# Designs tried in a protein design chat: VHH binders against q8c9a2. Part 5

Target 1, 239 residues: q8c9a2
Amino acid sequence: PPEETLSLWKGEQARLKARVVDRDTEAWQRDPSFSGLQKVGGVDVSFVKGDSVRACASLVVLSYPELKVVYEDSRMVGLKAPYVSGFLAFREVPFLVELVQRLQEKEPDLMPQVVLVDGNGVLHQRGFGVACHLGVLTELPCIGVAKKLLQVDGLENNALHKEKIVLLQAGGDTFPLIGSSGTVLGMALRSHDHSTKPLYVSVGHRISLEVAVRLTHHCCRFRIPEPIRQADIRSREYI

## First folded at step 18 (VHH)

Design S1
Fold by ESMFold2, last read:
Structure S1 (fold): chain B 239 residues (1-239), chain A 125 residues (1-125)
Amino acid sequence: as target 1 above (239 residues)
Amino acid sequence: QVQLQESGGGLVQAGGSLRLSCTTSGFTFSSYAFSWFRQAPGEEREFVGEISSSGDTIRYADSVKGRFTISRDNAKNTFYLQMNSLKTEDTAVYYCARDTVTSSGWGYDYWFDPWGQGTQVTVSS
């Protein structure tokens, strides 16, 4: 992509990153049982096979703790912005923001109190993944839930990492992702008793890492948290 | 009982070297990865480095890379921190800890278990 575009995106990313809040801001987050949490959101962007432009963006809202879908909105979208490594969220996040705006217009009582995002939060090359991006633009608490380890800040999917994964023996087991900087960037989470592949949970916005990990685990009936799973299902069925 | 014990701390001049040992008992040493941490007065615990159960994979915090070396001797149930080119900012209580996993607790006291009691390292100018 053109040098001017990269310069603008680097500047905007830095500006938005300054707005990330990595602590609990909501009363339900401070309750051991999440009393007061009733609505959890999930988002997805799924591409049409073999098409780098057409995709389906989906937003779902689930009741909590029942994890039943109470709202869904899917839209075909065109991703015309250039692909740039480290800036992938710039292609997708505007459409996710639009879905949140449509929810506010159509069913404001169903606005989620937190959104789980398929991707990283602060566990990112520049500390600002898609979950951070969506969070700061919507001011909703957001959690990043990645299926693969992003190898940044000295984190590597090496033999040491793999032997720690073996220690995860039951659903709910975790270990910290401590970077070479000394920062705890996220947690590896075994989300289900028989799921051998962990999830990598990181803060997006307006939530502590501890709450993000606990809520993610509580949302898992399968390896993938139900809000993300239901959003993905809706996107794939729509296209 | 399961125990870790640091030894080898003391006073050294800047530019000097010191070797810490962490002796373990009460569990199968060769099955676990281990970590070194340090804590200066009024500061949070700081990650220093981590060594795999085999000893073949080792990683270091940026602040000590190139100066500190971690090793282990599975026959002696002991792992080590060799500290070279010491600086005054390396002054801290050094702790060894066994890597573990947790399902309900939060923080370093749950992510690593057990911990040693610590050994003081003081680097004079």
Scores: ipSAE 0.865, ipTM 0.950, lowest interface PAE 0.6, mean pLDDT 92
Fold by OpenDDE, fold request of step 23:
Structure S1 (fold): chain B 239 residues (1-239), chain A 125 residues (1-125)
Amino acid sequence: as target 1 above (239 residues)
Amino acid sequence: QVQLQESGGGLVQAGGSLRLSCTTSGFTFSSYAFSWFRQAPGEEREFVGEISSSGDTIRYADSVKGRFTISRDNAKNTFYLQMNSLKTEDTAVYYCARDTVTSSGWGYDYWFDPWGQGTQVTVSS
């Protein structure tokens, strides 16, 4: 994309970043058992094989703590923005916002109280990843859950990082991702006893990192949290 | 019985140098990565740097890059923080900690274990 576009996107990210809330805002978040949490959402975008433009965006809502799908919505979309590292939100978030809006209109009682996003929150080049972007635009609590480490702020998937991963022995084990800036940007989480590859959890919006990590773990029956897993399955099947 | 102990702190003039040591006991030193932290009065604990078990991978906080060096001596069960070109803003209690993982608790007291007692570093103008 043109440099002018990137400049505009950076400006937009900076503008929206100022609206990010990195603390708990909901009563259920402060309850150790998450009492009051009844619905958790997941979003994902799947691409048509060999096609970088045609994709399926999906939103699923699951009951909590049963993690049963109570709502699903998938739609084919034509992505207008190319993929650029650090700007994924401009590619995918508009369509995800539309899905959320559609849910609000169609079944407002099924709105999720929190959304798990396949991607990063504040663990981002500019501290404003896709989970932050979605959260701010929808005003929903959002959690960033990435499958790979985004190497930002001095964080690298190097020998030191790999050494820490090896220390993760059981589901629920974590270690912090402390950037060179000194900020805790997220947590590496072993999500399941049978999965050695960690998830990377970061704050999107209106949630603390602690709650984000705890909830993410509670949503994992496999390596990938169920809301995201279900969104992924459905988006791929829809294609 | 696992213990870390800092030493080497003191008063130094700006532009000066100081070397901190963290002596460990009660575990296999060579198997662990370690970190340095510091905390100034009224401020939150700040990450300073980290060194892998082998010593081959080291990273630093932006605030100390180019001035501080972390190293380790496995034969002595000790790792170090060489501080050069010290500034007044480097004044703090410096802590060493063993890197670990946790499944319970939240905060630095859980993310690292154990911690040293800390050593005071004061940089005068």
Scores: ipSAE 0.927, ipTM 0.970, lowest interface PAE 0.5, mean pLDDT 96
Fold by ESMFold2, look of step 18:
Structure S1 (fold): chain B 239 residues (1-239), chain A 125 residues (1-125)
Amino acid sequence: as target 1 above (239 residues)
Amino acid sequence: QVQLQESGGGLVQAGGSLRLSCTTSGFTFSSYAFSWFRQAPGEEREFVGEISSSGDTIRYADSVKGRFTISRDNAKNTFYLQMNSLKTEDTAVYYCARDTVTSSGWGYDYWFDPWGQGTQVTVSS
């Protein structure tokens, strides 16, 4: 990618990052059982095998606490921006924003009160992952849920990290991802009793890390939280 | 009973050195990773560093890297913080803690268990 494009993206990331709210902003977030939460969203972008341009973007909305799909929208899309590590959101987020806009136009009463995003939030090279990006552009609370550790700020998938994963013995077990900066970037979460590979949860927007971790765990019938799982299933059906 | 106890704190001039010890009992020391934290008055706890159960993997906060060294002696159930080139901003109560996991509760008191009582380090100009 050209140097001028990277400079523009870095500037835009910094500008949007200033808009991230990393605290609870909704009443349901402060309730111990999430009373008032009725709709959780999930998003996914899945690529055609061997193709970095053609993808399917999906948005689902599930009822909470039942975790039943009440809305789905999947669309084949063509990614225009080049893939650059650290700037993945610039490729995908425009299409996710479009899906949210379509929901607002077609079924505004089904707008989710929080969206789980397959990817990172503040756990990111510049503190602004795809979950942050989607959150600030839509002003929806967003949670980043990554399947692999992003190795930033002194976080490494080394022997020390692996021995802490071994301590995760039951669904709901967590440990903090403390960077060399001293920042708590996210939490490792064992999301299900039968999964030894943790999830890495980080704040996207308009939510505290504590609530993000609790809700993510409550949404897991399997390793992957149901909103993300259902979005992924629908995307994969198009690919 | 499961216990951690720090020692070795004190008053030292800037540029000096101190070595802190964290002695443990009541559990299998060699099975756990451990961490050092510090807390200055009116501030939140600050991560200092972390050492794996084998002692082969060690992490440091950026603020202390190159000046502080963590080690452990599994035969003595003890791990250490060697602090060199001390600065006045290193003044704090230093705590040792055992790395753990939690399914409930939030914050450092739940993410690490148990904690030591703390030892004061004061760096004068």
Scores: ipSAE 0.847, ipTM 0.943, lowest interface PAE 0.7, mean pLDDT 92
Fold by OpenDDE, look of step 18:
Structure S1 (fold): chain B 239 residues (1-239), chain A 125 residues (1-125)
Amino acid sequence: as target 1 above (239 residues)
Amino acid sequence: QVQLQESGGGLVQAGGSLRLSCTTSGFTFSSYAFSWFRQAPGEEREFVGEISSSGDTIRYADSVKGRFTISRDNAKNTFYLQMNSLKTEDTAVYYCARDTVTSSGWGYDYWFDPWGQGTQVTVSS
């Protein structure tokens, strides 16, 4: 994309970033058992094989703590923005917002109280990843859950990082992702006893990192948290 | 008993240098990564840098990059923080800590264990 476009996007990210809330805002978040949490959402975008434009966006809502799908919505979309590292939100988030809006209109009682997003929150080049972007635009609590380390702010998937991963022995084990800026940007989480590859959890919006990590772990029956896993399954099946 | 102990702190003029040491005991030193932290009065504890178990990977906070150097000596069960070009804003209690992982608790006290008692570094103008 033109440099002008990137500049506009950076400006937009900066503008929206100012609206990010990185603390708990909901009563259920303060409860050790998350009492009051009844619905968790997951979103994903799957691409048609060999096609960089055609994709399926999916939103699923699951009951908590049962993690059963109670709502699903998938739709084919034509992506308008090209993929650019650090600007994924401009490619995917508009369609995810539309799905959330559709849910609000059709079945408001099934709105999720929190959304897990396949991607990063504040763990981002400019501190405003896709989970932040979705959270701010929908005003929903959002958690960024990435399957690979985004190497920003001095964080690298180097020998030291790998050494820490090896120390993760059980599901629920974590170590902090401390940027060179000194900020804790997220947590590496071993999501399951049978998975050695960690998830990378970061704040999206209206949730603390601690609660984000705890909830993500509680949503994991496998390596990938169930809301995201189900969204991925359904978006792929829809294609 | 697993223990870390800092030494080498003191008063130094701006532009000066200090070398801090963290001596460890009670565990296999070569198996662990370590970190340096500091806490200025009225401020939160902040990350200074870390070094891998092998010493091959070292990372610094932006605030000290180019001025501080972390190293380790496995034969002495000690790792170091060489501080050059010290500034008044470097004034703090400096702590060494052993990297760890946790499934419970929140904060540096759970993410690192154990900690040293700290050593005071004062940089005067």
Scores: ipSAE 0.871, ipTM 0.942, lowest interface PAE 0.5, mean pLDDT 95

## First folded at step 20 (VHH)

Design U5
Fold by OpenDDE, fold request of step 23:
Structure U5 (fold): chain B 239 residues (1-239), chain A 125 residues (1-125)
Amino acid sequence: as target 1 above (239 residues)
Amino acid sequence: QVQLQESGGGLVQAGGSLRLSCTTSGFTFSSYAFSWFRQAPGEEREFVGEISSSGDTIRYADSVKGRFTISRDNAKNTFYLQMNSLKTEDTAVYYCARDTVTTSGWGYDYWFDPWGQGTQVTVSS
């Protein structure tokens, strides 16, 4: 994209970033068992094989703690923005917002109380990833869950990082992602006893990192948390 | 017993240098990565840097890059923080810690284990 476009996007991210709330805002978040949490959402975007424009965006809502799908919505979308590292939100988030809006309109009682997003939150080049973007625009608590480390703020997938990964032995094990800035940007999480590759959890919006990590872990029956896993499955099946 | 102990702290003039040591015991030193932290009065604990088990990967906080150097001597079960071009802002209690993972608990006290007792570094103008 033109430099002008990137500049505009950076400005937009900066503007919206100011609205990010990185603390708990919901009553259920303060309860050790998350009492009061009844619905968790997941979103994902799947691409048509060999096509960088046609994709399927999906939103699923699951019951908690049963993790049963109670709502699903998938739609084919034509992505208008090209992929640029650090600007994923401009490709995907508008369509995800539309899905959330559709849910609000059609089944408001099934609105999720928190959304797990395949991507990063504050663990981002400019501290405002797709989970932040979605959270701010929808005003829903959002968690960023990435499958690989975004190398920002001095964080690298180097030997040191790999050493720490090896130390993760059980589901629920974590180590912090401390940037060179000194800020804890997220947590590496071994999501399951049978998975060795960690997830990278970061705050999207209206949730603390601690709660984000705990909830993400509780949503994992496999490596990928169930809300995201189900969104992924359904988006791919829809294509 | 797993232990870490800092030494080498003291009073130094701005622009001066100081070398901190962290001596370890009770575990296989060469198997672990280590970190340095510092905490000034009234401030939060701050990451200073970390070093991999082999010593081949080192990372520094932005605030100390170019001035501080972390190293380790596996034969002595000790790793170091060489502090050059010290500033008054570097005044703090410096802690060494062993990198680890945690299944429960939250905060630096859980994310690292064990911690040293700390050594005071005071940089005067």
Scores: ipSAE 0.925, ipTM 0.969, lowest interface PAE 0.5, mean pLDDT 96
Fold by ESMFold2, fold request of step 23:
Structure U5 (fold): chain B 239 residues (1-239), chain A 125 residues (1-125)
Amino acid sequence: as target 1 above (239 residues)
Amino acid sequence: QVQLQESGGGLVQAGGSLRLSCTTSGFTFSSYAFSWFRQAPGEEREFVGEISSSGDTIRYADSVKGRFTISRDNAKNTFYLQMNSLKTEDTAVYYCARDTVTTSGWGYDYWFDPWGQGTQVTVSS
């Protein structure tokens, strides 16, 4: 990628990162049972096999706590920006923002109160993953839910990490992802009794880590939380 | 009776060294990873380092890396914090803790259980 593009993205990322809010901002977040939460969003970008440009971007909204799909929007998109480690979200977030804008125009009453994003939030090389990026641009609370540990800030998928995963015995079990900086970057979560591979939950925007972890767990009928799972299904069907 | 007990704290001059010990009882020591934390007055508990059950994997906070060393002796049910090149900012109560998992509790008192009582380390200029 051209040096000018990297310079622009570094500047933009720093500016957007300053806008991240990593604490609860909504009344439902402060309620132990999430009273007032009725709509949870999920997003996905799925690529055509063997193609780094053609993809389907999807947004779903599910009722909460029923976890039934009440809105879906899928679009084929062309991701022409270059792939750059640490800036992957710049390729796809504009299209996710467009899906949110389309929802606002078509069915504003179905706007989700929080969006689960397949990827990381603050658990990121520069503290600004895709969940942070989408959250800041839409000003929606966002949660990052990753399937694999991103090895940053001294976090490694080593023997120590694996022995802590063994301690996760029941759905809902967690341990903290404490970086070498001393920061709690996220939580490892065993999302379901029958899933031995954890999820890695981190803050995106306008939510505390505690609420993010608890809501993610409540959204899991399978290993992958329903909002993300349903978005992925829609994207793959569209392709 | 699950117990962790720190020892070895005290007053030391900047540039000096101290060795902390954490002795354990009431559970199978060799099955668990352990961590060191510290806390200065009015501050949050700060991660210092972590050692795997085998002792082969160890990680350190950036603030202490290169100066502190963690080790364990499974035969003595004890793990250690060797602190070298001490600085005044290392002044704190030092705690040992056993790594664990939690389902619904939040915070260090749930993520690690049990904790030691703490030992004061004071580094004078």
Scores: ipSAE 0.859, ipTM 0.946, lowest interface PAE 0.6, mean pLDDT 92
Fold by OpenDDE, look of step 22:
Order: structure tokens, then sequence, then C-alpha cells
Structure U5 (fold): chain B 239 residues (1-239), chain A 125 residues (1-125)
């Protein structure tokens, strides 16, 4: 994309970043058992093989703590923005926002109280990933859950990082992602006893990192938290 | 018992150098990565740098990059923080810590264990 476009996107990210809330805002977040949490959402976008324009966006809502799907919505979308590292939100988030809006209109009682996003929150080149972007635009608490380490702020998937991963022995084990700036950008989480590859959890919006990590872990029956896993399955099946 | 102990702190003029040591005992030193932290009065504890178990990978905070060097000597169960070109803003209590993982705790006190008692570094103008 043109430099002008990237400049506009950076400006937009900066503008929206100012609205990010990185603390708990909901009553259920303050409860050790998350009492009051009844619905958790997951979103994902799947791409058509060999097609850079067509994709399927999915939103699922699950009951908590049962993690049963109570709502699903998948739709084919035509991507309008090219993929650019650090600007994924401009490619995917508009369609995810539309799904949330559709849910609000169709079944407002099934709106999730928090959304797990396949991607990063504040763990981002400019501190404003897809989870932040979606959270700010929908005003929903959002959690960024990435399957691979985004190498920003001096964080690298190097020998030191891999050494820390080995220390993760049980589901629920974590270590912090401390950037060279000194900021804790997220947490590496072993999501399951039988998974050796950690998840990378970061704040999206209206949630603390601690609660984000705890909830993400509680949503994991496998490596990938169930809301995201179900969204992924359904988006791929739809294609 | 697992222990870490810092030494080498003191008073130094701006532009000067100090070398801190962290001596460890009670565990297999070569199996762990380590970190340096510092805390100035009224400020939060901040990351200074870390070194892998083998010493092959080292990372520094932006604030000290190019001035500080971390190293380790497995034969002595000790790792070091060489501080050059010291600035007044480097004044703090410096802590060494062993990297660990946590399941239920939150904060630096759980993310690292154990910690040294700290050593005071004062840089005068």
Amino acid sequence: as target 1 above (239 residues)
Amino acid sequence: QVQLQESGGGLVQAGGSLRLSCTTSGFTFSSYAFSWFRQAPGEEREFVGEISSSGDTIRYADSVKGRFTISRDNAKNTFYLQMNSLKTEDTAVYYCARDTVTTSGWGYDYWFDPWGQGTQVTVSS
C-alpha cells in the first residue's frame, strides 16, 4: 500500500490506542471464580486457499463455564485491505465489528461479555493490535491470544525464549513478556498439560492482563481456547 | 536453600564504572537464566537485562543498552553486571533474580525466584 495509506493507518491506531483501557471494568472480572460471567465470545478469519481477497469471518458465543456454543455466525467477506504486518486490524476488524453488530441486533441477549481474539492486543509494534482494535470499536472486553510470538520491543523467539518455554511444565504455567522498554506486554501461557507450545496473551481492552491470562486458561480444553478454536473450525468449514 | 546475593555496589561519579556480582547457591547454576533489575526511590522496579543459561543470549533494557554488559561464570556460580558510562539516573538498588515460571502468583515476586537482597548504586553528578 502507498505510504500515505500506512501513515493514515498509523494515525488511526494512535487515535484509537488512546481509548484502550488496560484494567478490569466488569464485576465478574473481580471475582476469583468469574462469577457473573455467562458468555464468552471468539472470533476468527479464515482465508480461501490461493485467494487473497475472499475470506470467512466468524463469531461464536459460548456459555461459561460449560463452553458450549450458543451462537454462531459466519460470513464470506471480500477483503479490501492488503496484509501488512502490524496493520492486520484494517484487514479483518471491520468484518468482525459487523458480526458483533449483527449479533447485537439479532440476539442482544447472547452478546458476549468478553471476546477472545486470534491475534495480539497491546503486544504489538505500536501497542495496538487486532484485539485492541476490536475492543475499542465494540467497547467489549477483549483478549489477544496469539499462537506465535510477535517479535516486538526486543522480544525474540531466540534461545533464551525457548529456554523459558521449556520451564513451562503444566497447564496454567506462565512467564512474563517484558519488552526492552521495560513494559510487561503480555504473558506466555501453557494452556494445556499436553501442549508444549505456549500461547501469548495480551490485553485487548477493558481487562487486566492477570484476568486475561486466567480466563484464557480456563477456556482451554486444548491448546487453543475454545472460543477461538470454535470460531476457527466454523470459519474453515464455511469455506 | 536457594540464595542469590549481590555485591559491588557503591558510590561513583557520573561517567564512571561499576561491576556488580550476583553469587548464587543451593541450585544448579548452569541450568537457569538470570535477570538484573533496579529500583530507584519512589519508582517501580524495572528490568535491566537478562542472560540465558548458556550465556549465549543476552538482552538489555533500552535505557542501559550500549553501556551495561551482563555475563556469567558457571564455574563460580556467579553472573555479573558491568556498568559503564554511568549516569545519575542509574542511581538505584540493583537486584539479581532467577528466572522462573508461575501458575498462581502475579507480579515480579512470583515471576522470579529467588531475589537477592539488592545492592545500592549511587551515581553522583
Scores: ipSAE 0.891, ipTM 0.953, lowest interface PAE 0.5, mean pLDDT 95
Fold by OpenDDE, look of step 20:
Structure U5 (fold): chain B 239 residues (1-239), chain A 125 residues (1-125)
Amino acid sequence: as target 1 above (239 residues)
Amino acid sequence: QVQLQESGGGLVQAGGSLRLSCTTSGFTFSSYAFSWFRQAPGEEREFVGEISSSGDTIRYADSVKGRFTISRDNAKNTFYLQMNSLKTEDTAVYYCARDTVTTSGWGYDYWFDPWGQGTQVTVSS
């Protein structure tokens, strides 16, 4: 994309970033067992093999704590924005917002109370990843869950990082991602006893990092939390 | 007993240098990564830097990068913070800590264990 476009996107991210809430806003978040949480959402976008434009966007809603799918919506979409690192939201988020809006319109009682997003929240080049972007636009609590470390603010997947990963021995084990700025940007989480590759959890919107990490872990039957896993499965099957 | 102890703090003029030491005991020193932190009065504890178990990977906070150097001596079970070009804003209690992982706790007190007692560094104008 033209440099002018990137400049505009940066400006937009900065504008929306000011609206991010990085603290708990919901009553269920204060409860150790998350009492009051009944529905959790997951979103994902899958691409048609060999096609950079055609994709399937999916939203799933699961019951909590049973983690049963109670709602699903998948749509073929034509991506208009090219992929640019740090600007994934401009490519995917509009379609995800539309899915949320559709749910609100068709089945408002099935709206999720929190959405887990395959991507990053504040763990981002400009502190405003896809989970933040979706959260701000929908005003839903959102959690960023990434499968790989985004190397920002001095964080690197280097020998030191790998050494810390080895220290993760059981599901639920974590270590902080402290940027060179001194800010805790997220947590590395071993999501399951049988998975050695951590997840990287960061705040999207209207949720604390602590609650984000705890909830993410509770949503993991496998390495990938169930809301995201189901969204991924459904989006791929739809293609 | 697993222990860390800082030393080397004191009063120094701006532009001066100071070297802090963290002496450890009660565990295999070479097996662990370590970090330095500092806390100024009325401020939150902040990350200063970290060093891998081998010493091959070192990272610094932006605020101290280029001025501070972290090193370790496995034979002495000690790691160090060399502070050069000190500024008044570097005034703080400096802590050393051992890296760990957590499953049920939140905050620096859980993410690192153990901590040293701290050593005061005062930089005068």
Scores: ipSAE 0.891, ipTM 0.953, lowest interface PAE 0.5, mean pLDDT 95
Fold by ESMFold2, fold request of step 23:
Parts: C-alpha cells; structure tokens; sequence
Structure U5 (fold): chain B 239 residues (1-239), chain A 125 residues (1-125)
C-alpha cells in the first residue's frame, strides 16, 4: 500500500536528515592540496533499458590524485520497492550500502575517504538527496554531483539561470545556487574547459560545500568526475 | 572605476515604503544580472532578490516575496528595490551586487563582484 510506504519513508527521511553533517570532518579536507587523500569512491545505479526493476549497482574506488581504478564491484539488483516521486533514493541506497559493506569485508584497506554520487545531496526538496542518504548510512563523506538542475526552493532553469551559465567560461568557474529560502544549496560548476553544460554540486555528508566543489573539479578529466564516470562505465558493461 | 552605489536608505515606520536605487558605472550594465542582499548586525548576508539582464526574469527571497519589487532601467544604468509593507525585521544594511562567477574564491565577496557600499534601512515600530 503506497500510503503506508510514504508515511514510513517520510518519517525515516526526516530522522536520517538530522544526521547530515555539512562541514569538513577530515584532516585532508582542510589541506589546500588535499594532502592525505588517497582514495575517492564513485557509485552508480543504471537501469536495464525499458525496465524499471532490473538495474546494475556499481561501486568503484580510484586512487587520488592519479584517478586510476583500484577497486570495482558491480551487481545486478532488483528494485522491488515502489517507485515514489521524491523518494527515489529509498529504492537504490540499500544496494549501494551493500556494495560498501562488501568492500569493507573484502578489501578494507581500499575503503574510500569520500564518495562522489550521481545525484543530489542537500540540494533536494526535503534537503536529503541520495548523496545524503548514502552518507549517513555509511558514515562516509559524500558529495552529490547532478547533471541537471533540480528545481526546488525557487531555483529554476530559466533565462536568468541560463545567463549565469553563459558566464562560466573556464573549467573551475562556479556560481552559487541560492534558494528562495536564502540557503546556498549548492554550486553550479563548469567542470572542464571544453564542456558548456555545468554540474550541480551539493553536500552529501561530512564535507563542506567548498571542499566538495573543489574536489569534484579536481576529479574531472571530462565533464563528469572520473569516479562517477568509471562507475557508470562498469554498470553499462554489466547490462 | 567599476562601481555600484546604493541610495535611498533611511528611517521609515513599520508598514511604510521605501525605494532603494543602485547606480552603476564602468561596465556594460545591460549585459549583467544583479542582486540585492541585506545584512542585520551580527547576522550573515541574506539574499533579497535577483533580476536578469533584460529585466524579464526576477526572483525573490521568501522573506520579502509579495512586499518587495526589483526593477531596472538600462538607459540609466540603475536598478531598484521597492520595499512595501515594511517590518521591523527588514532593518538592515542593504547591498546591491553584480552577479558573476568565480574560479577559486569562496563566499559572497567572490560570487558577486562588484558590491555597493551599502545603505542603512531602519524600520521603526
């Protein structure tokens, strides 16, 4: 019954949201060159074409700053939980948590010190996107990196927004995503000199927005940061 | 030479109205979007609203929506904040700023450049 599920997920979302930490908690985060950062994770869930149930969930870990894959785990999964707009992450996150648990069991020395997640963090209608969800359940620092603007809190992909995108001229250029609430929900980031479509970076867990944006940019050899890109590649190869 | 300057601040009764102006020089005004911010003593800067280069797209903070109106006059290189139904909580220094982008700086002083000097608005009860 979808109403029972909505009630449970709404309550759980609120409880988990209270656990989000939106500040730097690790020594490497406070170093201007990220000294001490050696392992960056990426996750992906890719669905079989035309199928809303069968998907491949992938976790990769890359060395930093080399951005070379040192661990990968991909699994076909069945998303049996109901699809509910606004709670999509509840379908996917359990399988991502399982992948992190498998890593800790198999090769704990390869546990990433931060995970880049394809999707939003606090830039979300209820302030709790997939990157927040994964972060609080695993207690790993997490960054949300979205390809499209989520239009919440007065943020709209309108002429004004597009004007600001035009101002992004070089890789590393950013502007803030300030909601109607006055909250800085994230940053638009031009991730690469040769990509005109920005990324939308938001905090997931245990990281400041400033560090999240800077690390995301440092992980981009292409428009999409390498940890997310490599996870996506592995998922697509599975299906 | 690149400059923004606010004017029109002052003391006003609760429920009253006030209009702020931001005059600009040293750059092509019509090419940029602009924003209004405010800051009460001991508080962080608060977003008030934003207007596109054409003036056709405008957004407002929830705290002022329906009471404040932003407009611009590209012929005069000026944009405005019309404040109606003022409340004591609107008391602040009001700043105008040009929307911009930044590569490496962090915070409002980098995300918007230049800023005006600010004008005090005091709403008496």
Amino acid sequence: as target 1 above (239 residues)
Amino acid sequence: QVQLQESGGGLVQAGGSLRLSCTTSGFTFSSYAFSWFRQAPGEEREFVGEISSSGDTIRYADSVKGRFTISRDNAKNTFYLQMNSLKTEDTAVYYCARDTVTTSGWGYDYWFDPWGQGTQVTVSS
Scores: ipSAE 0.858, ipTM 0.946, lowest interface PAE 0.6, mean pLDDT 92

